# Ledger of designs, part 22: VHH binders against q96n21r8to141

Target 1, 126 residues: q96n21r8to141
Amino acid sequence: RDRLSFLHRLPILLKGTSDDDVPCPGYLFEEIAKISHESPGSSQCLLEYLLSRLHSSSGHGKLKVLKILLYLCSHGSSFFLLILKRNSAFIQEAAAFAGPPDPLHGNSLYQKVRAAAQDLGSTLFS
Key: E = the ipSAE of ESMFold2; O = the ipSAE of OpenDDE; V2 = 0.75 times the mean of E and O plus 0.25 times the DockQ between their complexes.

## First folded at step 14 (VHH; framework vhh_etentamig_d1)

Design x4 (at its last look DockQ between E and O 0.10; V2 from the best seeds 0.00; counts 0 for: pae E 9.4 > 2, placed apart)
Fold by ESMFold2, look of step 14:
Structure x4 (fold): chain B 126 residues (1-126), chain A 124 residues (1-124)
Amino acid sequence: as target 1 above (126 residues)
Amino acid sequence: EVQLLESGGGLVQPGGSLRLSCAASRFTFSEYYMSWVRQAPGKGPEWVSGISGSGGSTYYADSVKGRFTISRDNSKNTLYLQMNSLRAEDTAVYYCARDFGDTSEGSRHAFDIRGQGTLVTVSS
């Protein structure tokens, strides 16, 4: 039921989590935070979506999702933060994100993903 | 430090047009998503429009779609907002803002607003 209602927000989520080097615009952070405040079911769907995109994306998409999650630590609902803390194993995986040097970016993208994950962990459990 | 300077505001009648400009300096302009944000008297800030670093993707608040056009010229480090069919409710101070892309601050704050803005007044 809540999952079907959540699908109506999918266009803004797809724009904000596209797997490319275009930064997520600031207004989409605000719209995504609103989703977390609509209901506990919306918060669960949102977390499921974001974690799925985190796992399926390249470093660019991973970085966007981590930045969205960090924004939600200060702007998301209390319920969203609760379920995020309970489902936080991904933070340590992302903090170890690595791979061979990217011809376009070298190691800087991997470093940005790791730094965002460390910042998220520090913010969640400060 | 980052510098953003808005200009082009003024007094205009309903139905009129204005073009806003924002001169950017002291950062790599083409790497940042840019937005226009406005603040009407007695109200909080309202996002108006956004554009990707290359200019290839544009976005608009529903209240301005079809009337406003955002653009940028990366060779001149300048952001523009063409405002047509202006209405009284468009009266506000307009700010340009860089989006937080490759900065540590982007995930905690929506916009980096540094200028004094430019006042647009729409009245008889």
Scores: ipSAE 0.006, ipTM 0.280, lowest interface PAE 9.4, mean pLDDT 79
Fold by OpenDDE, look of step 14:
Structure x4 (fold): chain B 126 residues (1-126), chain A 124 residues (1-124)
Amino acid sequence: as target 1 above (126 residues)
Amino acid sequence: EVQLLESGGGLVQPGGSLRLSCAASRFTFSEYYMSWVRQAPGKGPEWVSGISGSGGSTYYADSVKGRFTISRDNSKNTLYLQMNSLRAEDTAVYYCARDFGDTSEGSRHAFDIRGQGTLVTVSS
């Protein structure tokens, strides 16, 4: 039930976590936060999706996911935050995100991802 | 703990000026858009101004354009709002907020945290 309902939210999530260099639109943060409040199952699906995207996406995708997660720390459901804290191993990985310099942006994207991860960690465990 | 702390509010005469400050702590300040929002008595929140992480882009509500100037000093983790030519309708509690929206449109802003606010009263 929750899974099927969640699938209808995928277009929002796909747009919000795209691999392009365009920041996630502000209204999508709010829409994604609403997903977390629909049900515990929705929260679970949301977390699974975001973590999957985080691991498989480009630097830009990773940054978007981390920003979304950070936003959800304030606007997500309590259950979402609970399961997020339980699955926080990715934060250290993201905080160490590195790679070859980008021809256009150098190391800036890596720094942004690391910073976002650090901020997320600080928020979750402060 | 992540914190935003506004200061600089006070009582001023119409036509006067104030400079608000917002001290940010416990996050990578330069990586975020920051906004000023205000709430007047009996009214809902109103977006006032926004600035990109680098400070290279600034945005203003029509109601304050030409009178207010937003700026930031990332080395000091501080956001500013210079308010000139103040009007009675500018009376409000002013908040700084971390903004996940990267647009000049208020409807597209996404604030996750804000300070406790600083009161600006414009009155003769």
Scores: ipSAE 0.864, ipTM 0.924, lowest interface PAE 0.5, mean pLDDT 94
ESMFold2 (binder alone), look of step 14: mean pLDDT 85; pTM 0.863

Design x5 (at its last look DockQ between E and O 0.73; V2 from the best seeds 0.00; counts 0 for: pae E 2.6 > 2)
Fold by OpenDDE, look of step 14:
Structure x5 (fold): chain B 126 residues (1-126), chain A 124 residues (1-124)
Amino acid sequence: as target 1 above (126 residues)
Amino acid sequence: EVQLLESGGGLVQPGGSLRLSCAASGFTFSEYYMSWVRQAPGKGPEWVSGIYGSGGSTYYADSVKGRFTISRDNSKNTLYLQMNSLRAEDTAVYYCARDFGDTSEGSRHAFDIRGQGTLVTVSS
């Protein structure tokens, strides 16, 4: 039931976590936060989706996911935050994100991802 | 701990000036779009101004264009709002906020953290 409902939310999630270099629109942060409040099952599906995207996406996608997670620390459901804290190993991994310099952006994207991860860690556990 | 702390508010006469400051801590300040928002008595929050992380682009609500100037010093993790030609309708609590909207359009803003605010009172 929750999974089926969540699938109807995929379009906004896909848009909000796209691999392009365009920042996630502000209204999508709010929409994504609403998903976390629909049910514990929705929160679980949301977390699974975001973590999957985080691991499989480009640097730009990773940055978007981390910022979405950061936003959810303030606007997500308490249950979402609970399960996020329980699955926080990715934060350290993201905080160490590195790779070859990008032809257009150099190392800036890596720095941004690491910074976002650090900020997420600080917010989540402080 | 993530924190935003506004200061610089006070009582001023119409036509006067104030400079607000917002001290940020606990996050990589330079990586975030920052906004000033205000809330007047009996009214809802109003977006006032925003600035990109690099400081290269600034945006203003129509109500404050030409009078207010937003700026930032990333080396000091500080956001500023220079308010000139103050009017009675500018009276409000002013908040700095970390803004994920990254836009000049109020409907697209997404604030996750804001300070406790600083009161600006413009009165004769």
Scores: ipSAE 0.680, ipTM 0.852, lowest interface PAE 0.6, mean pLDDT 93
Fold by ESMFold2, look of step 14:
Structure x5 (fold): chain B 126 residues (1-126), chain A 124 residues (1-124)
Amino acid sequence: as target 1 above (126 residues)
Amino acid sequence: EVQLLESGGGLVQPGGSLRLSCAASGFTFSEYYMSWVRQAPGKGPEWVSGIYGSGGSTYYADSVKGRFTISRDNSKNTLYLQMNSLRAEDTAVYYCARDFGDTSEGSRHAFDIRGQGTLVTVSS
């Protein structure tokens, strides 16, 4: 596993998956896709990181991670796609994402998370 | 699975107009920021315009501002580009894209392009 080379990419990942309402900048999607192409070990570390952030984040962070995963379905490495399919239980959980009304946005954020998860599932398995 | 089908291109004189369409399927169209991207012969892709999922705020590259209008019909899963006052430099293949990037000048877009595009040729 290429944990040392992956650690050098952490600033990019922290910036792209911050748990706030600022969208992930477009160039970070491309940089994250490059991580998936570096090696099988980098792909494994990347998936582990993204799933950890998905679990720990509010709806904003969850939406960012799901959109990154959607981008990786067509721009990530074949190996990343393989391990993502093998570790896909989170999709069902995210498709059921719910919570109290957001004071600023009501339930629109929860709907966006659920839609992104549904689209990810249909992209991976259809 | 995810499909984007562009149409409406053609040959037009300078100063003319065209309306492009993009039929989308295989994803929740209304939830995504959508963009038009064009590629002139021998050049790299150029972002042209983008629109929020709700159809609210719209954005344009400086080169097309005031001449092009982006719109969408979420009930028909269709994205549009009205192109007026066309110029020779607008000649390109135009692509519809799901765009994960932001609209700021300093950021690159994250395009998800699935179609073959539609050719717009502006010549006299």
Scores: ipSAE 0.391, ipTM 0.740, lowest interface PAE 2.6, mean pLDDT 86
ESMFold2 (binder alone), look of step 14: mean pLDDT 84; pTM 0.855

Design x6 (at its last look DockQ between E and O 0.02; V2 from the best seeds 0.00; counts 0 for: pae E 15.7 > 2, placed apart)
Fold by OpenDDE, look of step 14:
Structure x6 (fold): chain B 126 residues (1-126), chain A 124 residues (1-124)
Amino acid sequence: as target 1 above (126 residues)
Amino acid sequence: EVQLLESGGGLVQPGGSLRLSCAASGFTFSEYYMSWVRQAPGKGPEWVSGISGSGGSTYYADSVKGRFTISRDNSKNTLYLQMNSLRAEDTAVYYCARDFGDYLEGSRHAFDIRGQGTLVTVSS
């Protein structure tokens, strides 16, 4: 039931976590936060989706996911935060994110991803 | 711990000026859009101004355009709001907020944290 309902939210999530260099629109943060409040199952699906995207996406996708997660620390459901804390190993990986310089942005994206990860870690466990 | 602390509020006469400051800590300040929002007595919150992480882009509500100037010093983790030509309707508690909004597309703001606010009272 929760999974089926969650699938109807995928367009929002796909847009919010796209691999382009355009920031996630503000209204999508709010919409994504609403997903976490629908049910514990929805929260679980949301976390699984975001973590999957985080691992498979480009630097831009990773940054968006981390920013979304950071926003959810303040606006997500308590259950979502609980399971996020239990699955926080990715934060260290993201905080160490590195790679070859981008032809357009150099190392800027890596720095942004690392910074976002650090901020997320600080927020989540402060 | 993530913190935002506003200061600089006070009582001023109409036509007067104030400069608000917001000290940020606990996060990489330069990587975030920051906004000023205000809430007047009996009214809902109103977005006032926003600025990109680098400070290269600034945005203003129509109600304050030409009078207010937002700026930031990333080396000091500080956000500023210069308020000139103050009006009685500018009376409000002013908050600085970390902003996830997309100013480029005119999307709604998404604030996750804000300070305790500083009171600005414009009265003769």
Scores: ipSAE 0.589, ipTM 0.812, lowest interface PAE 0.8, mean pLDDT 93
Fold by ESMFold2, look of step 14:
Structure x6 (fold): chain B 126 residues (1-126), chain A 124 residues (1-124)
Amino acid sequence: as target 1 above (126 residues)
Amino acid sequence: EVQLLESGGGLVQPGGSLRLSCAASGFTFSEYYMSWVRQAPGKGPEWVSGISGSGGSTYYADSVKGRFTISRDNSKNTLYLQMNSLRAEDTAVYYCARDFGDYLEGSRHAFDIRGQGTLVTVSS
């Protein structure tokens, strides 16, 4: 039931986690946080969705998901934080994120993704 | 396989015009900021221009503002650079790239270059 109710959230989640250069609008952070407060089942579905997008996305999508997760550390439900802590292996993977070599840049989206993962790890386990 | 294929370069006189094209495949083109980057012989790379995924925001290096126009056609997966009032200093190999860096003009960039580029030579 919780999964069926969660499916009605997909349009907002797809918009907020699109794999593009458009920043996630602030109101979508708030709407996503509301999902984490609806029920434990909604929190589980949300985490599964966000981790799936993290693994499947390029650097833009990965950065958006990591920023959403960081926002949820302070605005998400207690249950969401609990299951996030229990499913945190992705942080090490994202902290090692790299893309094709690019000799034209000194600072990159890959570096931003790695930094966001480090911030999340520090926030979640501090 | 992500592919970017530049074309439209050539020899042109100072003051002339040229339009570059970049054919993209292997990814959802409309989701990515795209940039043109140029590299003059024996020199380091220089960011030239950038455009948002929708095409609604465009950005230019100071050296090309008012002379160059970046555009894209998301229905054809093609990026363009219209270059007007060309000068000798515009001579370079021009690359198109997905830009994974900060999308602010003149700021940090992370170019994903896949093609061999297209040579633009401005010479009298």
Scores: ipSAE 0.000, ipTM 0.109, lowest interface PAE 15.7, mean pLDDT 78
ESMFold2 (binder alone), look of step 14: mean pLDDT 85; pTM 0.865

## First folded at step 15 (VHH; framework vhh_etentamig_d1)

Design y1 (at its last look DockQ between E and O 0.12; V2 from the best seeds 0.00; counts 0 for: pae O 3.4 > 2, placed apart)
Fold by ESMFold2, look of step 15:
Structure y1 (fold): chain B 126 residues (1-126), chain A 124 residues (1-124)
Amino acid sequence: as target 1 above (126 residues)
Amino acid sequence: EVQLLESGGGLVQPGGSLRLSCAASGFTFSMYAMSWVRQAPGKGPEWVSGISGSGGSTYYADSVKGRFTISRDNSKNTLYLQMNSLRAEDTAVYYCARDFGDYEEGSRHAFDIRGQGTLVTVSS
């Protein structure tokens, strides 16, 4: 039931976490937060999806996922927040995100990913 | 911890001015768009104004255009709202919000409000 309900939301999730330089639209943050409130199973599916995209994406996709997770700290379900805290090892990895210097763009995207991860960590833990 | 602390509200007469401030901490201020949102008694929240992370782009609700000016100082982690020509209908609690929304597309806001707000009362 939970998996079927979650699968119906994949178009929204794919749009909000696309691995490109287009920011996630604001209304998609609200729609993703609604998924976290549907059930504990939906929250687990959502977290698994977001962490998978975080791992597989370039810096653009990583930044989008981290901002979505940050939004969910205040607007997601209590259960989602609980499982996010339990599965928080990715934060330290993302806070150290780096790559080769790019003479055209520098390391600005790497810095943004690291900053978003640091903001998420400070929000989840005092 | 994320904090947004609004200040600068008070009682003013119609036609008066106030400057609101919002002190931000616990996050990388310059990375996020910020908004002012107000709530009048018995009414729902109303978006008032927004500003990009860099401060290069500013946006206003029609009801406040020409009277209000949003600004930010990223070196001080502070958001401002200069309110001029105040009217009775501007009476509300004003909240500072981190805005995850995309001003380039969608025209929708994703507010993160943390403070108690600052009360602005416009009364004779």
Scores: ipSAE 0.359, ipTM 0.687, lowest interface PAE 2.7, mean pLDDT 85
Fold by OpenDDE, look of step 15:
Structure y1 (fold): chain B 126 residues (1-126), chain A 124 residues (1-124)
Amino acid sequence: as target 1 above (126 residues)
Amino acid sequence: EVQLLESGGGLVQPGGSLRLSCAASGFTFSMYAMSWVRQAPGKGPEWVSGISGSGGSTYYADSVKGRFTISRDNSKNTLYLQMNSLRAEDTAVYYCARDFGDYEEGSRHAFDIRGQGTLVTVSS
């Protein structure tokens, strides 16, 4: 039931975590936060999606996911935060994110991803 | 209640300097990246500078790079913008904002909170 309901939220999540260079719109953060409050199952599905997206997305996608996770630390459900803290190993990986320099932007995106991961880590482990 | 309050604006001559401050309250300041944005008369908002929650990373628009410096004191819940070598085109209302964007000009749509702004006028 929760899985099926969650599937109806995928358009919001796909838009909020797209691989393009456009930041996630502010209103989508609110919508995504609402998902975490629907049920514990929704929170689990949300975390699963975000972690999967984090691993498979471009640098821009990774940055969006990390920013969304950071927002959820303040606006997400208590249960979501609980399971996020239990599954925080990805933060170290994101904090070490690196790759070949972009011809136009150099290493700026890598730095942004690492910075976002560090902020998220500080929030979760504080 | 979440609040951002900018200060430090005023009238300055070209080539002069100003230091803006933004006092934050109602949330854990250190958790959030912050940005300065500005809006000149008759123009749309322009992203100026951003800083990570820890302050370890800073970012600047090309128009202000080398002249402006963003910083923060998390113990005081305060964001700063040191503006040097000011130009007439820097005239605008400056806003501080809580930033969930990617520190680009398009990040102006990823602010969930901003202050009322402080006016900076650069004129001879």
Scores: ipSAE 0.102, ipTM 0.547, lowest interface PAE 3.4, mean pLDDT 91
ESMFold2 (binder alone), look of step 15: mean pLDDT 83; pTM 0.841

Design y2 (at its last look DockQ between E and O 0.16; V2 from the best seeds 0.00; counts 0 for: pae E 4.2 > 2, placed apart)
Fold by OpenDDE, look of step 15:
Structure y2 (fold): chain B 126 residues (1-126), chain A 124 residues (1-124)
Amino acid sequence: as target 1 above (126 residues)
Amino acid sequence: EVQLLESGGGLVQPGGSLRLSCAASGFTFSFYAMSWVRQAPGKGPEWVSGISGSGGSTYYADSVKGRFTISRDNSKNTLYLQMNSLRAEDTAVYYCARDFGDYEEGSRHAFDIRGQGTLVTVSS
């Protein structure tokens, strides 16, 4: 039941975590936070989606996911934070994110991703 | 209560300098990236600069690179913006904001809190 309801939220999540260089609109952060408050099942689905997206997305997608997770640390449900803390191994990977320099932006995106991961780590482990 | 309070604005001549401060309260300051944004008369908001929670990474709009420096003191819950070589086009109300964006111009839409702003006027 929760999973079915969650599927109806996918358009919001897909838009908020797109692989392009378009920033995630501010209102989507609020909408995504609402998803975490719907039910524990919704929180689980949300975490699974975000982690999957983090691993498979472009640098821009990774940055968006990390920023969303940061936002959820302050605006998400307590249950979501609990399961996020239990599944935080990805933070180390993101904090070490690197790749070939971009022809236009060099290492800027890598630095942003690592910085976001570091902020998330500080929030979760302090 | 979550609060951001900007200060340090004023009147300055072209080529002059100002240092803005933003005092944060009601949340763990070091956990969050912060940004400065500004709004000039008759114009929309413009992202100026951003800094990661730890202060290890800084970001600037092209219009202020080489002239402005963003920094923070997490022990004082304070964000700073050192503005050098000020120009008339820098005239604006400057706002401090808690930043969940991607440190680009579009990030100005991803702030969940901001202060009331401080006015910077650059004029001869």
Scores: ipSAE 0.491, ipTM 0.798, lowest interface PAE 1.3, mean pLDDT 92
Fold by ESMFold2, look of step 15:
Structure y2 (fold): chain B 126 residues (1-126), chain A 124 residues (1-124)
Amino acid sequence: as target 1 above (126 residues)
Amino acid sequence: EVQLLESGGGLVQPGGSLRLSCAASGFTFSFYAMSWVRQAPGKGPEWVSGISGSGGSTYYADSVKGRFTISRDNSKNTLYLQMNSLRAEDTAVYYCARDFGDYEEGSRHAFDIRGQGTLVTVSS
């Protein structure tokens, strides 16, 4: 039931985590945090979605997911935070994120992704 | 640990000035938009002003435009609010906030408030 309920939220998640240079609107952070509060199953589905998107996305999508996770550290459910801490190996991978200079941005996007990952790690484990 | 520490509030006469500061630590300050949010007695939080991560774009609520100036010093990890021509209606606790929304697309707010705020009282 949680999987089906979660799938109804996919449009809002796709909008907030699209792999483009359009920033995630602020109201979507709040809507995503609400998903984490609905049930433990919704939290698990949300985490699985966000981590999958983090892994598959370029720097833009990675940055959006990392900022959403940062927001959820203080605004998500306690259960979401628990499972995020237990599934934190991705932080070190994102903190080492690199690639060729982007034609439009050079290496600043990669720096932002690495910084967001470092900030997330410090927030979770300090 | 993420910290936002507000300071600079106090009691001031109408027409007076105050400068608020917010010392940030535990995150990469320059990569986040920042806002000042105030809460008057008996009211909900009200956005006052915002600034992009680089400091290149600033935004103000209509109620403070022309009187307040937001700024940041990314080398000192500090956010500022210069408040001039203060009015009784400006009396509130002022909070420093990370804003996870991007001000360069228009003010779409997702505030992260961590501090206790600093009280500004404007009274004759």
Scores: ipSAE 0.249, ipTM 0.634, lowest interface PAE 4.2, mean pLDDT 84
ESMFold2 (binder alone), look of step 15: mean pLDDT 84; pTM 0.851

Design y3 (at its last look DockQ between E and O 0.79; V2 from the best seeds 0.00; counts 0 for: pae E 4.0 > 2)
Fold by ESMFold2, look of step 15:
Structure y3 (fold): chain B 126 residues (1-126), chain A 124 residues (1-124)
Amino acid sequence: as target 1 above (126 residues)
Amino acid sequence: EVQLLESGGGLVQPGGSLRLSCAASGFTFSYYAMSWVRQAPGKGPEWVSGISGSGGSTYYADSVKGRFTISRDNSKNTLYLQMNSLRAEDTAVYYCARDFGDYEEGSRHAFDIRGQGTLVTVSS
């Protein structure tokens, strides 16, 4: 039921979490927040999607997902926030994100991912 | 807790100037784009100006180009708006916002507004 309804939202989610250096368009943050308010099942599907994308993406995709999660801390549903808190192990992993220097960017992207994870952890647990 | 505290508003005559400030805390300020958003009485919010996290890129609504200058001091976690050649139409409450979105024409910004704003009144 909720999974089928959620699949209709997949194009929006793929666009907002594309693994490139183009920022997520602002209206997609609002549309993603609406998904979290539709039902507990939609919130669960959304969290599963975002965490899967976080793990599978390069630093750019990781940064986008972390910023979406941070936006949802103040604009998502209370239920989404609750299940995010219960599934928060990814924050420690993202706060330690590292890799070889990118010839163009060096370590700057890794630092941004780590900072976004730290900001998320502080917001979620304070 | 994320906080954005606006200040510097007041009553000013047409042609005058004001400098708005926004003190930010609770997040890594330099990693986020910031915007000024204003709301005139009885109207919806209007984006005024934006600045990249580093401060290297600045953007302005057509209504304020050439008159307003956005800036930031990342060492002080502070956003600024220098407002010159003020007009009656600039009268509004001005809000500081963390902006998760982009600045392309026709796109809605993803503003995160936390403060009460600072009132700017331009009157003879």
Scores: ipSAE 0.266, ipTM 0.637, lowest interface PAE 4.0, mean pLDDT 85
Fold by OpenDDE, look of step 15:
Structure y3 (fold): chain B 126 residues (1-126), chain A 124 residues (1-124)
Amino acid sequence: as target 1 above (126 residues)
Amino acid sequence: EVQLLESGGGLVQPGGSLRLSCAASGFTFSYYAMSWVRQAPGKGPEWVSGISGSGGSTYYADSVKGRFTISRDNSKNTLYLQMNSLRAEDTAVYYCARDFGDYEEGSRHAFDIRGQGTLVTVSS
């Protein structure tokens, strides 16, 4: 039941974690936070989605996911935060994110992703 | 620990000016948009102004356009709000907040943290 319900939330999540250079709209942060409060199963599905997206996304997508996770530290359910803390290995990986310089933006996106990961780590374990 | 600390509030006469400051710590300040929000007695919170991480883009509520100016110094991790031509209706507690909103048309603001606030009273 939880999984089926979660599937209906995918359009919101896909939009909020798109690979383009457009920032995630503010209202989507609120909507995504609501997902975490629907049920423990919903929180589990949300975490799995976000971690999968973090792994497979462009730099822009990674940054969006990390910012969403950071937002959820304050607005997400207690259960979501619990399972996030248990699955925090990705933070170290994201904090080491690097690649070839972008012709237009150089290393700025890599720096933003690493900083977001560091901020998330600090918030999550503070 | 993430922290926001507002200052600069006080009592001012109508038509007067104040400059609010917000000191940020515990996160990479320059990579986040910041907003000012105020709450007047007996009223709900009202968004006042926002600024992008770089400071290149600024946004204002209609009620304060032309009177208030938002700015930031990323080297000092500080957010500012210059308030000119103050009115009685500007009386409120002013909060700075870390903003995940993008200020696009139709989008809502998304605040995860805010300070304790600073009181601004405009009265003759």
Scores: ipSAE 0.770, ipTM 0.884, lowest interface PAE 0.7, mean pLDDT 93
ESMFold2 (binder alone), look of step 15: mean pLDDT 84; pTM 0.847

